# Designs tried in a protein design chat: VH-VL binders against L-cysteine S-thiosulfotransferase subunit SoxA (soxA). Part 1

Every score and structure here is a prediction.

Target 1, 259 residues: L-cysteine S-thiosulfotransferase subunit SoxA (soxA), of Chlorobaculum tepidum (q8kdm7)
Amino acid sequence: EVNYQALVDADVKAFQGFFRKEFPDVKLEDFGNGVYALDEDARKQWKEMEEFPPYELDVEAGKALFNKPFANGKSLASCFPNGGAVRGMYPYFDEKRKEVVTLEMAINECRVANGEKPYAWEKGDIARVSAYIASISRGQKVDVKVKSKAAYDAYMKGKKFFYAKRGQLNMSCSGCHMEYAGRHLRAEIISPALGHTTHFPVFRSKWGEIGTLHRRYAGCSNNIGAKPFAPQSEEYRDLEFFQTVMSNGLKYNGPASRK
Positions, changes and structure headers below are counted from each chain's first letter, unless a header gives other numbers; antibody chains aren't numbered by Kabat.
ipSAE, averaged over its two directions, is called F for ESMFold2-Fast, E for ESMFold2 and O for OpenDDE. V2 adds 0.75 times the mean of E and O to 0.25 times the DockQ between the complexes of E and O.
Where letters were taken out, [cut] stands.
Atom coordinates printed by the task and the answers are left out, and those that the model quotes come from them; centres of patches stay.

## First folded at step 6 (VH-VL; framework fv_miptenalimab)

Design n10 (from m7 with heavy chain S108R, light chain N92D)
Fold by ESMFold2-Fast, scan of step 6:
Structure n10 (fold): chain C 259 residues (1-259), chain A 126 residues (1-126), chain B 107 residues (1-107)
Amino acid sequence: as target 1 above (259 residues)
Amino acid sequence: QVTLVESGGGVVQPGRSLRLSCAFSGFSLSTSGVGVGWIRQAPGKGLEWVAHIYWDDDKRYNPALKSRFTISRDNSKNTLYLQMNSLRAEDTAVYFCARGSPYYDFLRGYDAFDIWGQGTTVTVSS
Amino acid sequence: DIQMTQSPSFLSASVGDRVSITCKASQGISSYVAWYQQKPGKAPKLLIYAASTLQSGVPDRFSGSGSGTDFTLTISSLQPEDFATYYCQQLDSYPLTFGQGTKLEIK
């Protein structure tokens, strides 16, 4: 019998070990701060931005949406335990459905199950609700389990996506976010892959608004000349699952401001 | 061979607008990793970066010029534009268009200008 | 904004000389510097990028060095076609900025 969790734990140790070796002065918990863990000048600017966070009104709007009654009298609050402090539960592999479930997917499934229209992906209300849930979940530990063969298969699909070269530039997520971590891309610092999923959704100055992880995945795909997958596609959900597993032991720290 | 050719310069009065064009060949602005921009040089002076646009429509401006200048592109015509509004005597310069990415390895973070046009002259005079 | 200061602003030299031009950034820019040559009436030509990487087609008498805030362009055994104005540029952050230029003149 294959112990899938042990195989995954070995991968996590190796992945995190890569970043500890490349950036020996950075504490493990600080990788969730992205480029701000690597660059002191960028960190100073980021801390100034976080004193007056541009996502503050989005968090408040998300709280209002979370508690707003549906036509049937229920609300998003009816679907999520602990008053919505559930960021640490996502993403997870649903053993019955044999697929990865993300927080945004769960939000829209709650809406549809109660007769409401799903939110559009990537930005707007889905990002606001996600931001609220993230804000009240700050400090929850990342602890994603991969125990079954089916979960391991999804994990391996995400791992293959992460390491596969694609697009006109023949680049991989690992090439950018491991080999080039801390380097500049168009004067923007490339974030380390470790902690990459823990701070979403993000307000990016480039977007002028809050956006989800899958919006960022699509943007990164375009950056390497690859056609992006649809938000919440199996490909992106499995990618999120893999990357979040790699961050096991870190703490959720979203929402966040980024360039 | 890659070429960039500027046009649209001339003599214009203060306060007026002018649009510069840069026709390029040997590469496509829709190609991933490609970036192009404008650099100007006043008579007898040094180089000043104006604006840059990438294949994904990411636009960057010199903050001193952002309110008056707009960069855009038309991929179907392989042409880059610089719309200049509210022109001042200090805008008198040769305007060069240049490819800002090394084209082959932009992910290493170097926006060096490897191919330049010959420049077009803008004179703002009353 | 990052300020790039070149030294000297004017340099007089003879064919065969070894010359060096320095460029100082007002803050750390790692190796994100490029060097250009501009001849009278012409557009600039890229010589060096990433502080020390020679652009394809540029003669190997040109070399670049430095990191952080201090950078140097060196021309060994100066040739007649090398008399021109040289500019450094930082590629670390926007806005992109150039040095004021160094005019290399024949003695």
Scores: ipSAE 0.006, ipTM 0.452, lowest interface PAE 11.7, mean pLDDT 84

Design n11 (from m7 with heavy chain D105E, light chain N92D)
Fold by ESMFold2-Fast, scan of step 6:
Structure n11 (fold): chain C 259 residues (1-259), chain A 126 residues (1-126), chain B 107 residues (1-107)
Amino acid sequence: as target 1 above (259 residues)
Amino acid sequence: QVTLVESGGGVVQPGRSLRLSCAFSGFSLSTSGVGVGWIRQAPGKGLEWVAHIYWDDDKRYNPALKSRFTISRDNSKNTLYLQMNSLRAEDTAVYFCARGSPYYEFLSGYDAFDIWGQGTTVTVSS
Amino acid sequence: DIQMTQSPSFLSASVGDRVSITCKASQGISSYVAWYQQKPGKAPKLLIYAASTLQSGVPDRFSGSGSGTDFTLTISSLQPEDFATYYCQQLDSYPLTFGQGTKLEIK
């Protein structure tokens, strides 16, 4: 019998080994800080911003939404164990449904199951609830399992997406965020792929508001001249699943500020 | 041990059709990450990629051949097929099936062909 | 399409010689290059992938180098069994394309 987890563990070792070789002075846990792990001046500015984080009110609003009673008397809190400290459980492969379930997907499914309207994707209330859950989950270890053939199939679809070249610029996620990690693109430094999913949702100065990982995926697609997939599409859920597995062993550190 | 064995080659007249088969042992075509394809070599000439199929049924073709050639698989028989239509003298070649490496590592964007069959000969002549 | 220009087309060398074969891509392809060895009447054998990574089971005398557009396959000490035709291949984009081949003849 095939041991899928062993195959995945080998991939994680190779992926993380690439970044440790390329950036030998960066601690593994610091890769979740993206460009701030690589650039001292940017890191100083980021630490100052995190003293008075621009997402603080979003976290408080998310907490209020998480506990707000639905018309039926239940709330989002009824759908999530451990008081909502569940960031480390997502994304996961649902063996019954044969699909990757993200935190945002689970939030909206809870709402719909209880007679409420789903939140719009990418920003606003969905990002605020996600930010609250991330804030109370801060420090949880990333430990996403890939044990079944069906889960491994989803993982491999995400891996293929990550390495595939697309768009007018014929560019892949791996080309930008592995081979060119740490290089300068004008005034910006290209972030390493390792730890890419561990800090969402993020308040980006360019957005002027908090946003989800799939909003970032859409922006990255646009930057390479590719048409973005819909948020929570199978393509982006599988991509999130793959990238989060690659960060196994790092700690969740979200929500976060980014430029 | 992984083995690939091509069959179905032979002598055919121009304009006719022929289907090649490639039987595998030691791995499954349904295994995630696996890609398999066809590469041909005309007598005394170099290698030309024909088509590739992945575990998720994503198919890629040489644009020069896409209108006449179709790649498919039967996972229950662990077999890869190449359906060749409207054959021309220029299609005369040894046709190899090969497994693309299923694991990209950190630097590979596409499959290198790590295991090859011995080839089957197609001759298109009047 | 990306063209792979391989040189030389034919090379004659003695056992023990250091031999180099080059490939030039018409566009930047980073490290997405593989090298194959083909002996008369046999299927090709993968030697190198990702420009410089040696395939399992291939002798250490084979090595690959290069990035971007210029790539080299080197055999550090030629052996009689190394008589063969060598092909480079780009793995950057579809359609996949091969160099025209280098036939190595041992003197």
Scores: ipSAE 0.000, ipTM 0.436, lowest interface PAE 13.6, mean pLDDT 83

Design n12 (from m7 with heavy chain Y103W, light chain N92D)
Fold by ESMFold2-Fast, scan of step 6:
Structure n12 (fold): chain C 259 residues (1-259), chain A 126 residues (1-126), chain B 107 residues (1-107)
Amino acid sequence: as target 1 above (259 residues)
Amino acid sequence: QVTLVESGGGVVQPGRSLRLSCAFSGFSLSTSGVGVGWIRQAPGKGLEWVAHIYWDDDKRYNPALKSRFTISRDNSKNTLYLQMNSLRAEDTAVYFCARGSPWYDFLSGYDAFDIWGQGTTVTVSS
Amino acid sequence: DIQMTQSPSFLSASVGDRVSITCKASQGISSYVAWYQQKPGKAPKLLIYAASTLQSGVPDRFSGSGSGTDFTLTISSLQPEDFATYYCQQLDSYPLTFGQGTKLEIK
């Protein structure tokens, strides 16, 4: 019998070891702060923003949506235990359905199961509900399990996606977010891949609004000249699953502000 | 112990077809992260990659050979195949099957071939 | 396609010598290079992967270095069994490509 979790744990150790070696002065847990772990001037500006974060109203709106009654008298709160403090449960591999389930996917499935229309994926109400859930889940440990062969298959598909080169610029996620992490490209600092998923959803100054991880995936795909996959496609869910596993041992710290 | 054993080589006339087989022991072609492929070497020449197949059925070909060669696998027999059509004298070579570990160890061995068979000789001659 | 060019194509050396073989990629490939040893009539054997990582079971007199476009395989003290042909391979993109080979012969 193959111990898939042991294979995954070895990958996590190697992945995190790469960033510890490349950035020896950065604490492992601080990689969840992205570029703000690497650059002092950016960190100072970020701390000033976080004193009065631009996503405060999004979190409050998300709380209202989370508790808003559906036509049948239930609400999103009916689908999520612990008052909605469930960010640490997602993403996970659903053994019955043989697919990765993300937080956003679970939010919309709750709505549809109760006779409501799903939210649009990349921004707006889905991002606000996700932001509320993330806000009340701050500090939950990332501990994504990969125990079955089916879960390991999904993990390996995400791993392959992360390392594969694509698009007109022939770039991979690993090329940008491992080899070029901390470098300046067109006045932007490239974020490290470690901790990338733990702080979503994010309010990006560039977007002028709060947005989801899969919106960021689509934007990165466009930036390298690749056609993006649909939000919540198998490809992007498997990618999120892989990247979140790589952050096992870090803590969820979303929502967050980013430039 | 992991072993790869090629078979199916021989002497064939130009324009004919030939199927090579590679039987695996010590691992499964259905193992997540595993890729296997074919590399050939003409007499006195260097190595040329032919084709590769991954556990998720993703197939990659040398563009020069894609129109004439097809890679496939049978997971129940733990066997890799290379179907070669419209053979030419320039296809004369030793054909090796080899296991890559590109997705098992992500910081090493991307399509590096860690285990090789001994090769099977294909001679295309009139 | 990424072209891999090895230098020299032929190298003559004595037991105990330190030798280096270089490999140049036609474009940047980070550390995605592997090195193989092939003896006459035998299959290639993996020596180094990810530019500098020694394959298990390979003697520590073998080492790899380099990144980007320029890579080097070094044998610190040649042994009789090291006389063989050596190949580099890029692992960056399809199609996978090998260098033309370096034949290491006894002087």
Scores: ipSAE 0.012, ipTM 0.573, lowest interface PAE 8.4, mean pLDDT 84

Design n14 (from m7 with heavy chain S101E, light chain N92D)
Fold by ESMFold2-Fast, scan of step 6:
Structure n14 (fold): chain C 259 residues (1-259), chain A 126 residues (1-126), chain B 107 residues (1-107)
Amino acid sequence: as target 1 above (259 residues)
Amino acid sequence: QVTLVESGGGVVQPGRSLRLSCAFSGFSLSTSGVGVGWIRQAPGKGLEWVAHIYWDDDKRYNPALKSRFTISRDNSKNTLYLQMNSLRAEDTAVYFCARGEPYYDFLSGYDAFDIWGQGTTVTVSS
Amino acid sequence: DIQMTQSPSFLSASVGDRVSITCKASQGISSYVAWYQQKPGKAPKLLIYAASTLQSGVPDRFSGSGSGTDFTLTISSLQPEDFATYYCQQLDSYPLTFGQGTKLEIK
C-alpha cells in the first residue's frame, strides 16, 4: 500500500531545501513574508508601514460581515468553528466531494446554503471576510494533509500546474518564483514560492484594495501572456492546495500589505 | 519487480499503419505522478524521443511525429499503445517503451527513464 | 529545441583507465541531465539523473558533474563490462532530446 503522506513529505523537504540552499541566511518561517524575507531594506520599510496597515478597515468590515445576520437569522459565524479562527483548516481535500475546498469557497457555500447570494470571488466582501478570518487565525500552523489517493491526485494536478511552462513568454510559476526569486524586475522584487499562499488576502498598492490569492493567480497568468482560469476553478484550487502543502510547517500570517 | 514488454512490431510497407503495445507489470499508469513513453532508435543511430503519456492523460509528442503518431493507454489492461500512421522508411527503428517519474518541474523538466522494455522492431520497406 | 552535443563520438580506452565524456546543451538546462549506458542489442540503462545523482545499483566508479550547459560523465576505473555506448539526455523541456552518443571501445 502506497503511503501518500510520506511521498508528499519528501516533496516538501526537497522544495523547502531548495530555498534553504539558495537563501541560507533566511529562516524557513520568514519566507511567509515574501519579498520582505529576502530584502532587508524593503522588510524594514514594510514593518514600519505595518504599524498602521492599509487593510485594517477591510478587517473591521469583514468582522461586521462575518457576524451580520442572514435573512434566516443565522450568520457566517454559524458555519465556522472556533469563532471563525479557521484559516489553518483551509485549503483541504474533501473526501466525499473529491475536490479541494478553499476558505473563499466555504464562505460562499455557507451563504448559499442559508439562502444568501454568493459574494463575487476576487475582491470586495469575500476578501474582507477572508481578511478577518486570517487576522484572527494569525500564527496557526500550516499542516495540510494528503493521505488518500484522491487527495494525492489533486495535489499532483496542482504540482503539474505549478511547473508547467505557459503563455506567450513560455514561463512557469517555478521559473519565476524559484529560479528568479529575489531578482529585480523593474521596481519589483520577485517573491519566493515558499510561503506564497500563507499571507493572503493582500492589500496591494497596485490594486488600491484588498484581493484574494486567485485574483493574484489571474494577474500572474496575464503577465506571462497566458489566459487566466476562473477564480475557484479546479485548476486554481489544486494549485493553491499544492502551494500550501509546500509551506507545511510555516505559519499563516495574513492579511498582509504588498506592492 | 517492474517490467515493460513491447509487442506489435514487424515489416510494413510505406504509407501503411501499425499499432505497438507495451504491457506493464509491477506498477499502474493510474498511479499519480507516473508517466510512460516511447523512444525509438534507427539502426546504427542514436535515441529519439517519440511521445509520452501521464497518469492524468496529458500527452506530449515530438513535434516532428505528432501529425502521424498517437499515444494512448488502457488502464484496465495496464497497456500503453503507439498508433503509427502514414509510415515512412525513416520510421524504421527499434521502439522502446520506458517509465519515468515526474520531477518537481514536471512539465518543463521530466524525470529520467528509469525502466525500459526490450524493444520491438519496426521495418518500413518495399 | 535543445540540442545535446557529446564529445567525443568515439573513445578507445583500456581496462583501468579513467575516462570522461562531455555533453553540451545549446541553452541553459540547470541540472536537468541524465546519462544512459547501452550495450549492443540491449535497451539503455539509466546511470545518472539530475546531472550528478547516481541511480540505485550503479557502481560508484560512475559519476556525473556539471550545470547550465556543460556536463561530464566520468568512469574512474574502466571495467570490461563498461564498454558500451553512452548517451546524455536533457530533462528541461519538450521535446526531450538526447546526445548523439559516445561509443566506448576496448583498446
Scores: ipSAE 0.006, ipTM 0.523, lowest interface PAE 9.7, mean pLDDT 83

Design n2 (from m7 with heavy chain F106W, light chain N92D)
Fold by ESMFold2-Fast, scan of step 6:
Structure n2 (fold): chain C 259 residues (1-259), chain A 126 residues (1-126), chain B 107 residues (1-107)
Amino acid sequence: as target 1 above (259 residues)
Amino acid sequence: QVTLVESGGGVVQPGRSLRLSCAFSGFSLSTSGVGVGWIRQAPGKGLEWVAHIYWDDDKRYNPALKSRFTISRDNSKNTLYLQMNSLRAEDTAVYFCARGSPYYDWLSGYDAFDIWGQGTTVTVSS
Amino acid sequence: DIQMTQSPSFLSASVGDRVSITCKASQGISSYVAWYQQKPGKAPKLLIYAASTLQSGVPDRFSGSGSGTDFTLTISSLQPEDFATYYCQQLDSYPLTFGQGTKLEIK
């Protein structure tokens, strides 16, 4: 009776419409570049960095890990179709398990199913494999479906997380990345929320290494004085699901460099 | 209440080794995003960062000390360690352990060192 | 390495005075600055993080300002318990570095 996809599509139009109105000179697809879509000086420095990207070695290491044989003779390549060009398939809502599945979750589930230990979350080898998959998937369109009531429930949980004020500073993701997008918080320019998930994993200069979206979520939680959720918790997977749906129609363009 | 308590300091000859300990209470290093580190202060001087370790075993060192000092943890004992080798007179200092996660984004108490121990004194003398 | 330079190194003031301590970074560090208070024989105490955010439990007479390379810690009405050494710290990049300290003493 209820057309959940139509409700979600209306939300997507409203969300993207907010950014078109606030930044009328920015093309929709460019929002995936974050602050570099909004600030010319930052964009110039970023393009210079991308000429010799700091994540290049991480992509190569990720490729080696993706093809490295497990003890049973299989590899990560055995679990992913299209030679590993699967970034566009994640995240998705698994109707049988009734939970959101992320790329990183799928990588570790493949390892465990084949008798290997899971990678640690957030950085290191999990981020390198994710970076490799993202690099060969660059340009795939974001097209996350929300058709069932169960998928819509997960979507709504992520939406509530995104808009809820939390932590000691009483801040929300929407307050920072919608209402204050493009403003200066001290010397930093706050990135727009549209396109946030399309460029991960990222090499952040502040980290000195490549890291995952859920590491970023934990950092943002700490920043507002809130205790972070565990990486790949239901809360963060639902948040990723919601944010990625908001980017429907944009293209995946990871891995990327960020400050 | 959250506390950190250092131990293991003492008087040691140049060229020798010492291992410092820091016992945590009221939090766990296994909490995502949490880190702990060592900061030292020579008599009458300012603060110098030594090393840091995060919940996922990511380790960061002051480059000037990296070849001689090793940071480690034991989660089962909720304890942080600093192994100091080839000690020199200039290593004489009070060594503090402190909780912090310096490279998480802005506006967080975890950006800085919010809880400190009382310090343990290391004296390197010939 | 990022160098943090404080000024002045010594400051004499009276109870009730407004005092300011400055800190200059050798390169842009946005707002990744913290300020600490240290009393003789004790561990440092966090006062300010992210350049201008007051740590929970710290009196509101303390405030931080600045961005980029120039930062200031201000105490609006000095109290007897405020006579201490103050340190700034950058948290932008490794290695983490502190200023040399400012000793605030009673006049």
Scores: ipSAE 0.000, ipTM 0.413, lowest interface PAE 15.4, mean pLDDT 82

